# Ledger of designs, part 15: VH-VL binders against o14526r1to248

Target 1, 248 residues: o14526r1to248
Amino acid sequence: MSYFGEHFWGEKNHGFEVLYHSVKQGPISTKELADFIRERATIEETYSKAMAKLSKLASNGTPMGTFAPLWEVFRVSSDKLALCHLELTRKLQDLIKDVLRYGEEQLKTHKKCKEEVVSTLDAVQVLSGVSQLLPKSRENYLNRCMDQERLRRESTSQKEMDKAETKTKKAAESLRRSVEKYNSARADFEQKMLDSALRFQAMEETHLRHMKALLGSYAHSVEDTHVQIGQVHEEFKQNIENVSVEML
Below, E stands for the ipSAE of ESMFold2; O stands for the ipSAE of OpenDDE; V2 stands for 0.75 times the mean of E and O plus 0.25 times the DockQ between their complexes.

## First folded at step 5 (VH-VL)

Design n8 (framework fv_ustekinumab)
Fold by ESMFold2-Fast, scan of step 5:
Structure n8 (fold): chain C 248 residues (1-248), chain A 122 residues (1-122), chain B 107 residues (1-107)
Amino acid sequence: as target 1 above (248 residues)
Amino acid sequence: EVQLVQSGAEVKKPGESLKISCKGSGYSFTSYWLGWVRQMPGKGLDWIGIIYPGDSDTRYSPSFQGQVTMSVDKSITTAYLQWNSLKASDTAMYYCARHTYYEFWSGYFDPWGQGTLVTVSS
Amino acid sequence: DIQMTQSPSSLSASVGDRVTITCRASQGISSYLAWYQQKPEKAPKSLIYAASSLQSGVPSRFSGSGSGTDFTLTISSLQPEDFATYYCQQYNSYPYTFGQGTKLEIK
């Protein structure tokens, strides 16, 4: 029984704890993603505000001079560029909401996971308790068998022999119940350990899929902004070319 | 040092409006939810709600929904709790606290502001 | 809403005593429970989160245990600075709810 206890509670419980620790890292990575996106959004907002200030500088250019139409081109371009970065800021803020919503669902899943971990640990305690009782039941049964055999050899009265037989039968039934409890506790423990391991794997795979999807949304938003910035730049070049060198 | 500093005590009459503040420093203000908790004189703690400063998303306790409004001004890292029309029953100490969110067992409040005492009497 | 009930509502103890405060939820909250300490005219301070995890900077004499509906805060050897009101809080579901508080007084 001691070797069995060492094997079950030592090796299998250690593996269970390692897997559970890995699962607990999921919410940390969700929080880290949210933090990253928040800082990235702040960068975009800062850029937008800076570009808006540059637009004001362009607006202060010489209004009636030869260069006035070009200052207007700078102002329009700067305003549009500021808007592109502001729109990205808002898209990233919306993505943060999606990350946090996923985090809330993750907490629900982890709550159920924690309840099942407690259930699995309870099964360990039950198995430990039954394992301690089994040797005592076995010893009692063997002692009753020995007593009954001794009485047979001594040619004792039928009344005493009947009593010994009854005690032996009761001890046998007690041992049988102890074995059944042990087998049930062991089966429950093994099933819960397996269920927990499969659940942990499913949780990690689901988390990775969610994180990949959120990163995909991030990449898409950034790419859309790059396309818009490119369009603003092409408009800027065209607007410069369209300024007449002859002022009427 | 992560710190939340709240505005000073207020004495108001029923029907008046009020806006109290909570200023965060020493951390990324827009990276954490901020919670509000009420404590009536001689009583325990009542959760009002939480607000996410990055986008002003809110979660209110049903008992406070419509009674108060939470808001933020990111430019000065400040959160606000506002009443349009105060009642005598609003007399209480009001705390702001940062809502932690980085582990599946997160959800507790740390740190807490020093509190703002609001007294509403006629 | 989940109702949080603390017991006792108040208790008196001496320095060096082992003090136990209990908190019961009206429905299962797993281990989503925090404990706070509030000294007179001060803001609450976080002690324990996730039922049993000690907050950074909190003395090791404080410990939490329990899961589901029954929770316990234990102070293994009471110190003079520990006389305060203690609150439990569930964060399993909205709205978040606090216990009514346990006032720990000097005997």
Scores: ipSAE 0.000, ipTM 0.369, lowest interface PAE 20.8, mean pLDDT 81

Design s1 (framework fv_cixutumumab)
Fold by ESMFold2-Fast, scan of step 5:
Structure s1 (fold): chain C 248 residues (1-248), chain A 122 residues (1-122), chain B 108 residues (1-108)
Amino acid sequence: as target 1 above (248 residues)
Amino acid sequence: EVQLVQSGAEVKKPGSSVKVSCKASGGTFSYYAISWVRQAPGQGLEWMGGIIPIFGEANYAQKFQGRVTITADKSTSTAYMELSSLRSEDTAVYYCARDTYYEFWSGYFDPWGKGTTVTVSS
Amino acid sequence: SSELTQDPAVSVALGQTVRITCQGDSLRSYDATWYQQKPGQAPILVIYGKNNRPSGIPDRFSGSSSGNTASLTITGAQAEDEADYYCNSRDSSGNLVVFGGGTKLTVL
């Protein structure tokens, strides 16, 4: 006596569990991205506030004297840098909203996925159940066959042999039904496992694409800010050159 | 421990029929399916059909429907395969094999008979 | 075969690992069974029920399957492993048996 495919089902179920675990990590990584961007936004906000304090220090300069025009240059530059970093803070806050919006969509998809996982696990249970019934059905059939063979050797009445044959045929029909049910459960199990694996793959790919796009937005926002900071620096240099040295 | 003993080689003319026997020694002949598998020279294995002796029920591959008849005699623990309307392409080694799993036609063939060579020649 | 496909030939160096494959839609539902056949001899059951070995079959033989593909793996191939290898399984109906075309393994 052997059991058809015992080892096969164990490996399929384990693979399913591993893939599903990976999929469930998606929402965690989305939350972690939001947390990272939030901390990054805080850095920019802190810089902006610090630059605003420097602007106040520069604005305390007198309107007359050798250094008054240079204090104005520092004040204007400090204000512009504060604004650059404040704009980045706002852009990052908007990006956090995009990440969280994606997270909400992701949770909805994961809820539907969980319902389909339940269906797949139900198929596993059905296959397990019919697999347990199959050996008992086979043993009953075997026992009926052995009883019938014993009666043949004992040369019992034709009526007793006919009854034994009827019992054996009924046991065989029961076994055939059990085999057909097992085959159907196996096919359903295999199809649902395949469907789940394809869904998990699609979810992971979609998640990676979304995460890459969000990181791209982050990179673009930071790059745009660096360009603006460079422009502020060039203006700062030009404004220094424009301060007159002639005292009249 | 259980063995399948097949009948001897046969030389047949085109259009005739051949009947090959497969006797099970020891074990539980009635409880397992007996399958017939042939192999033409230099070719692969080809399942022809099988029988579950306790019921006398046989299944046949579509290619052999109408030409092959598989029977079993439980009293002698012997299965038979009769192939009619023989052609030269029926020249092959014919094996009987016991399906070892209680599930019908599982395909777990063990043991195998040693084979019966059937040559169709004029 | 139309139902189960095997590559006609494969080679492996002595002591190396070789994998022989069997492909067909019925393998999504039914296990493949593997047989070894040497010239002039009847086939011998090597693997059944995915990865079960009959008594007398060395532990270097193992089976696996994924989707519509079943594989027979020989780890540390020996000279005596040179043979034809056949897979079989059930057809789509589950009531008939189908063999693959066979794979000739050469051990170099």
Scores: ipSAE 0.000, ipTM 0.392, lowest interface PAE 16.4, mean pLDDT 81

Design s10 (framework fv_cixutumumab; at its last look DockQ between E and O 0.52; V2 from the best seeds 0.00; counts 0 for: pae E 4.6 > 2)
Fold by ESMFold2-Fast, scan of step 5:
Structure s10 (fold): chain C 248 residues (1-248), chain A 122 residues (1-122), chain B 108 residues (1-108)
Amino acid sequence: as target 1 above (248 residues)
Amino acid sequence: EVQLVQSGAEVKKPGSSVKVSCKASGGTFSSYAISWVRQAPGQGLEWMGGIIPIFGEANYAQKFQGRVTITADKSTSTAYMELSSLRSEDTAVYYCARDTWYEFWSGYFDPWGKGTTVTVSS
Amino acid sequence: SSELTQDPAVSVALGQTVRITCQGDSLRSYDATWYQQKPGQAPILVIYGKNNRPSGIPDRFSGSSSGNTASLTITGAQAEDEADYYCNSRDSSGNLVVFGGGTKLTVL
């Protein structure tokens, strides 16, 4: 049961809760990104180790005969591919550190946000409290007015009229103070709700920008490695072509 | 039952002032407020201000602050609205109405006076 | 202070239902009050608070509110309901009063 009416309390509170819930998901997505990159780095490290093992097979190839130079070409290429994937592993591990550093700064910002949310919720409680007092103050004032009107209709003494007027004025002053408290509490509540909504929007926008930048770093690292792998492949093809087919 | 009786029509020159009266009968005059609302020909209602006699205080809409003065005389149960520095745009019907200021969420105006026509012309 | 917005005109067929709306941020905190004005006459109170009618106002008039919007509903419109309808409420500060621009109702 709300003295504000459902439209004031429910609508403002629901919007606030939806936005705040979205903001609280930010750190979770940051952790999930770190976890994804960590698994991706493990894939690259596994590939690097497997290629290094294949390079040893090429190194153990028969050193005599016309095919010996081609085993060297396989060994060199396999070693370079292992190195490319190891380099990507290192880059992804560095990126994980960047993600985690961002996560730490994000948590500090969220701690401050939570403190401000508590202040906003306190304003809600103050406004609710004042709004519950108003009906009683109003009823008291109206009862004094009715008493004064009754005495006015009766041929009562001026002393009784003056006494009733004093009581009515005191009740009016009490009601006015309650209304002033309500207006102040409402203004404070509205300002804090607006400030919170704007802050939540800014935090979501900032988070999206940071996540995009981190993904951009991921893409750049992968792209650089693919270019390097392409260069290794071109060198491999050239080294095959350079092996002489002419025998003694 | 509360009744409000307003003063008669006024014709004023630009730059002059007009003072309209609103006499209340029935009820205790100091237990309610009186608001002033104007309406230019073919236009909507515009709140100018009001007075709560029990406090002796008046409040004014921002647009009229500095030009309007609302007063009340408890002894005659009469509220007054004085508008200074009159312009042709001030030509309107001026209404007084009993204001239930104590209804903090749902204040309303009832009854209304019949209105006073103020014409500002050269 | 919050302004109150009303559509300037609305029409309804005799005996049908019509809704007149009033919008403003102050309506989230304070109730709208509705007045009827016929040509050459002072306004009269028709609805105040959530859905209160003064004595003499027919029960076909009702009020409702949701969010920043208040509505006056006339169920089974009569020819005599043709008039201008104004809403008012407290401004954003709660200390002053503001009126909507008014809605002219035509009964066809």
Scores: ipSAE 0.373, ipTM 0.728, lowest interface PAE 3.0, mean pLDDT 86
Fold by ESMFold2, look of step 6:
Structure s10 (fold): chain C 248 residues (1-248), chain A 122 residues (1-122), chain B 108 residues (1-108)
Amino acid sequence: as target 1 above (248 residues)
Amino acid sequence: EVQLVQSGAEVKKPGSSVKVSCKASGGTFSSYAISWVRQAPGQGLEWMGGIIPIFGEANYAQKFQGRVTITADKSTSTAYMELSSLRSEDTAVYYCARDTWYEFWSGYFDPWGKGTTVTVSS
Amino acid sequence: SSELTQDPAVSVALGQTVRITCQGDSLRSYDATWYQQKPGQAPILVIYGKNNRPSGIPDRFSGSSSGNTASLTITGAQAEDEADYYCNSRDSSGNLVVFGGGTKLTVL
C-alpha cells in the first residue's frame, strides 16, 4: 500500500466504517426480533385454540356413563392449558409493542446522527484530496532545488541565480501551504473520526443492552408459562387419583 | 555531499549569551533546513528549533521560545543559534543537522555537525 | 502529550537479537527515525522512513512499526553496536520535532 494510504487508511478509518455499518443494522435486527416473537405468539394462540377445542370434545362426550367424571377431569385440564397458552400469547403481544416502540425511537436517533456522519465523511474526502496532491508539490520543490544547484555549479550570473532562488522560494511556499492544509485537515479528520466512533460505539452498546433486555422478557414469559403448565399437569394427576372407583 | 562545520567550544558566565555557528559546504544552502539539537552531560537529545534559509524564518520548541534565536546567512552558507540568559543547566553539546523538512511524514537529520560544547560556569 | 518513550537501557548477548522500542501517539501519523550515538560522537542516522538504511549501515539493523510503537531490531549484535539509540519523529501537530529519551544498549 502507498505511504499516503497507510497514514490515512489506518485502523481508525476501518473501525469507524465497521461501527457505522453495525449501527445501521440495528433497526433491521429490531424488526427481525419483532417478527420472530410475532410468529411465536401465533404458535401459542393456535395451541390455545386447539386445546379449547379438545375441551369442547370432552364436554360433548356426554352421556358417557361411568367414564363421565374422568372426562370432566380432561375438560378442566384442557381448559386450564388453553388459558396458559392464551396468557403467553397476550404477554408476547405486549412484548411486540415494546420492541416496535424501541424500533421507532431507534430510527429517530439514527436520523439525528446523519448530518454528523456526512461531516465526518466530508473530512475524509478533504484529507484524501490533499494527500494525493502533496507528492506533486514535494517533487516540484525538489526539482527547483536541483535546478538552483545546477545553475550555481555552471557559474551562472548572479541575476540568473537570483531568478532560480525566486522560483525555488515560490515552490517552497506552495509546499508549505499544502503541508499546513494537510496538518489542519488531518487534525479535523482525527477529531471528527474519534467523536463519531465513540458515539457509534455508545449507540451500539445501548442497542445490544436493549435487545438483551427484550430477550430476557421473552425468556421470562416463556418460563412463567412452563411453570403454569407443570402446575396444571400436577393438578390433572391429583384429580385423576381423587376420582374413586366407587363413584364411577 | 554536504558537510556541517560548527564553531569551537565556548565557556560562558551565567546571564550572558552564546552564538554558535554552523557552516554548510556542498548542496544549495538556501534550499535545505538546519536544525539545532542539544545534549546536556549524561542526558538525551533535545530539539531546540530550526530554520529554512529560503524563508528566513525559524521555528522553536516551546521550552526555548523567547531566549533562543536561530538565523541564517545565505551569503556565507552559515546558520546561527544564539541562546540568551544562560544558566548552568544550559551546559551541553549543541549540534546542528541538515533537516529534510520537505518530508512531512518521515523526515531525518543527516548529516550532523560534530557539536559545539558550551560550558556555563561562574 | 507528544512525548516519545524509550526504555532507558537494554542488554543483549553477543550474537543475539535485540529490539529497541519507541512509543508515542504521534507515531500513528508520522514515521520514527533512529540514530546511533557512541560516547563523545555526534549521532548518526541508522534507520529512516519505514525500513530504509543509509549506505554504510549494516543489514543487521532493521526497523518496524505497529500502532503507536516503532522498533529498531539488531540481529546478531556485535560489540561495536554498544551505543545509545534515539528515536525521533514529528509531534502530534506535525509542526515540531520530538526525540525519545534514548536507550543505552549494552552488549554482553
Scores: ipSAE 0.272, ipTM 0.678, lowest interface PAE 4.6, mean pLDDT 85
Fold by OpenDDE, look of step 6:
Structure s10 (fold): chain C 248 residues (1-248), chain A 122 residues (1-122), chain B 108 residues (1-108)
Amino acid sequence: as target 1 above (248 residues)
Amino acid sequence: EVQLVQSGAEVKKPGSSVKVSCKASGGTFSSYAISWVRQAPGQGLEWMGGIIPIFGEANYAQKFQGRVTITADKSTSTAYMELSSLRSEDTAVYYCARDTWYEFWSGYFDPWGKGTTVTVSS
Amino acid sequence: SSELTQDPAVSVALGQTVRITCQGDSLRSYDATWYQQKPGQAPILVIYGKNNRPSGIPDRFSGSSSGNTASLTITGAQAEDEADYYCNSRDSSGNLVVFGGGTKLTVL
């Protein structure tokens, strides 16, 4: 993640909108994460149900013959697997609740942030406004200078020259005022924008840390279930080994 | 073509004052600003201050505030820089330069005078 | 007051490219201007604004900026390019002018 304080400079002063837009993506990512986990939960539930059916199928095995006792091994194993996937489903559903709760908190934080950075937005707008006046003031001044020079070359009367000079001076004063307004607006913008940028960065970092934590929980839930599944398979192997051909 | 002609070399004693002139020719004096920049032997360029003749007001670097006075005479298209309470450290070449102050973001100095050598020695 | 910093010295081989950089907070708001100075001579404007060259300045000189930095690039350095180079800009208030410390360019 880039340092936000270095990315709000530019002629159009669009840095605020860019950074703010980036921060607004937080809640979207949270929702998407919840949706993703929901989908995984659905898959696990489906898997659980399928294993339950498989267990039932094993229970319907022919009770006759030497192989018959091994159907019980299949039944037990399938039931245990069904339970493992069901447990994971529940864990994921709980995690979804956590994600959604975080989403709600995040919205509150964003609302508060929005209120706090309104003044920065205003500063951006003011700066934009005054910036647009500078080229006009400059052009006006230059035009007056050119006119004055033209009159001089034409050996115009002193009275007319004085009038021209007055106009040039007024134009110069207007330009100076415009520059002063710009400088003031810029200074205000820089201070407020820096503060806002730091706030946005902090929010984003906090969000990412929280999201990583949620992902950790997700990973842990899946891992635990895999361990359990592994155990079920080991038991299955052991059960088969414990049944000798002579016993059948 | 605009040219800036500066006054000649000066030798001054410590505690005295020096006034350097810069006369502009070949253009509109009032449309631009005049800045003064000095350079001590073997050192870099140092901005001292500037004046916009049409306003008659000057800005000064903090280092020279109270010791330097910059003025302009529109009738003769001449700018002046007076430095008082001279010290040995003030020995330098002093340049005047035309400043495009109306270029608020992209101002530049062009042309430059040839420089005036001021030597302060006891 | 705003300060501009430059490397005191850089070297470039004949025909090679060199970049001289100026750094300062004021460069976030104002363009850098670049001057060339040879011994015993007044400074000469070489680059101003975004990337403007005055008449008489070779096209091998160019300017660029990023963040709080501005750079003068000489593409294909010539022997005559050996000089001191100074950047300047307005200070944060816009009312004062500040110079960098200068960079001595040696052409090898």
Scores: ipSAE 0.485, ipTM 0.790, lowest interface PAE 1.0, mean pLDDT 92
ESMFold2 (binder alone), look of step 6: mean pLDDT 89; pTM 0.924

Design s11 (framework fv_cixutumumab)
Fold by ESMFold2-Fast, scan of step 5:
Structure s11 (fold): chain C 248 residues (1-248), chain A 122 residues (1-122), chain B 108 residues (1-108)
Amino acid sequence: as target 1 above (248 residues)
Amino acid sequence: EVQLVQSGAEVKKPGSSVKVSCKASGGTFSSYAISWVRQAPGQGLEWMGGIIPIFGEANYAQKFQGRVTITADKSTSTAYMELSSLRSEDTAVYYCARDTYFEFWSGYFDPWGKGTTVTVSS
Amino acid sequence: SSELTQDPAVSVALGQTVRITCQGDSLRSYDATWYQQKPGQAPILVIYGKNNRPSGIPDRFSGSSSGNTASLTITGAQAEDEADYYCNSRDSSGNLVVFGGGTKLTVL
């Protein structure tokens, strides 16, 4: 049936479109990652600036009172905490540069891929065109066969029989050529579709590995900062212990 | 030369279905048709139907219309014949054969598969 | 088998000529093809397109056709020619294939 052929090629073209659309989302996701990290860096920078203001408040505490040494402990701790978050901001800004560099490399790879995709789409168009012509060639051949059968049953002249046979053979040769053209177009289509599918899969896997590596860098930067924050808090506790309670 | 390799013998219960495969090698699968012919013990050859992979079209003998489905997978160069609602009378050797479909006035079957024995037992 | 008619059996003496016939209206338009089948074996093509032999088929096998009748002729029959012989062709519509009922050849 013609229904099967139309359904089959519809599925193949749809599959290609789905895979290619997925691949094209790669650079978009890279840009979105950069945007996410940029907002995250802004949060850290805002925290750092806020802590610096709190540190200034501690610095302006009562300088001659018995509480003055503890204001100094608060100031030192607040300054170090502000610095931890500022360093994370800088690390995230550097990571954004890494993400953007990857994005540039990715776009270059995608430009090369686009050239190959054009070839694949051309093969789809050729197969589509040939598939529309083949049924007409087949129908013409079958009609010639039916005409020849009718003439044989009517016991027509030998000249008319020979003429009908010649037309049928020419139609058969035309059909064979149409089939050969279809087979050639189909083989080219199948090979290019397979090549494209494997390339798209490789590109998606490579992209996922790069994204994982970038997220790993993000995680390590955050972890390092949390370790440093922990050290700042331990120093804070120790500095409190070291304040003398000797008073007069 | 083209060679056709068929799946192994099957024993089935009445009312079940059987699916026989025919793998082509050594030629251009889509340039010809595959026909299925069966032969019951001591009986003659009976054409069941054929598939033209290039068109994705199958034609069936009237006797088997509604019970037989013939399909092809171009990627594996394999044709399949599935017969449903099996009866004891379906016990036969099932052959696949390369069909020169596009030689419409003088088509022939060559080569033939070795045959797949299907036994329908109660 | 109802569209293409073959006699169920025929006999021939060793070295003599035998003619196996296939009759049906579709043979006026479509060529008969002939197959040989020996017990336990798949059929093999012996004649196609009225009188063409595949490689490996002895020249003692020939085909002919006139009107609604096709014939397979074996000249100088050999013991190994003992087999069932089937004709096939397209039906009147040209879309389906039909087989004759088969002829059992006995070489005496």
Scores: ipSAE 0.006, ipTM 0.373, lowest interface PAE 9.7, mean pLDDT 84

Design s12 (framework fv_cixutumumab)
Fold by ESMFold2-Fast, scan of step 5:
Structure s12 (fold): chain C 248 residues (1-248), chain A 122 residues (1-122), chain B 108 residues (1-108)
Amino acid sequence: as target 1 above (248 residues)
Amino acid sequence: EVQLVQSGAEVKKPGSSVKVSCKASGGTFSSYAISWVRQAPGQGLEWMGGIIPIFGEANYAQKFQGRVTITADKSTSTAYMELSSLRSEDTAVYYCARDTYYDFWSGYFDPWGKGTTVTVSS
Amino acid sequence: SSELTQDPAVSVALGQTVRITCQGDSLRSYDATWYQQKPGQAPILVIYGKNNRPSGIPDRFSGSSSGNTASLTITGAQAEDEADYYCNSRDSSGNLVVFGGGTKLTVL
């Protein structure tokens, strides 16, 4: 059995409720991931806009005389850097859409989970009901046996003995049917509880895999942007070196 | 709508390997899974495994673990199934199918590729 | 081997109702999906999610489930319904997929 299965069996209904509560936290973490990426995208967009304004300063601001060609190098670099961060903003916005689509699919899964939970709880109620009837059937049977023994001691008529025997036989058959119903209900209860524990474990494992994959996409987008930023920086250094002293 | 196009028939010798491709068009490739199912002549359908691109992970039926490798190339929207150490019993039609893994309770395969016949013969 | 059990063959008269059954432990937790396959062709999805029909599948096809058993019912069978029918479902873990052995339906 898995950890979830063992915990569930140990605590009966309380264990089931604890596992179900854990599963319900999944969609909350998906929403929190979307919120985190949204804030991160806002940072990149803000940086892009600020760099674009800085580029304007380099072209329109204080450049005079011998430094004019170098200010142009700053302008080009600043514009390209702004574009790198704007592209990352767009990639993160697309990732948010992917996270939200996953969240929608999670809600469908959770709706079906709730329906199956109702079935499992119904099995608990059936078992509880049958469990209460079994002692009553047993007591009835024992009372019929005691009555039959009393009549035997009292040397009663054959007709009365036959009636007592018939009542005891009927009570025995009723007890047998009650035991069969109990065994059936218990088997159904145990199977549904095990199935629920396995489902909850599978749901949590699937959710963790989805979240890891989404984080992987986030990491890849950031890495691609860092590579592009590095290329812009190398180009910046090259452009500085290529400014001729003879231009002045 | 998603369409799946599989590579052509293969004839292989025992002990070799075969790699079958399944190219998807339409839809976002990473938004669904691709499963591989085979069918030997006169036999039933047998699930071999599947790949979920967003997880970057493949799952395999126990019978094929160690012999099958399922991969995906997101840039070409193509899934691959490679089966090694071929035996005559591996002669079958191999199908790829789109797998709606996100329907946790009710996942299904639709559409299916037309199938790739692999014959293992000396 | 397969964790889902199907009878290998069943027959039905034209216009009559037939029920094809699939049995396995995982069906208590996950829905059965049904596929129709004709000779030389790829399988076609006919029922998913207990009783959902894809576009293009006639309404004479329906699904049901109870406990560890799922059933595909064809009400008023037609000659073109003659085919092999396969059920599939997720295994008990929910991570893998299993198929039933298939049922060959003959329409008399």
Scores: ipSAE 0.000, ipTM 0.382, lowest interface PAE 23.0, mean pLDDT 81

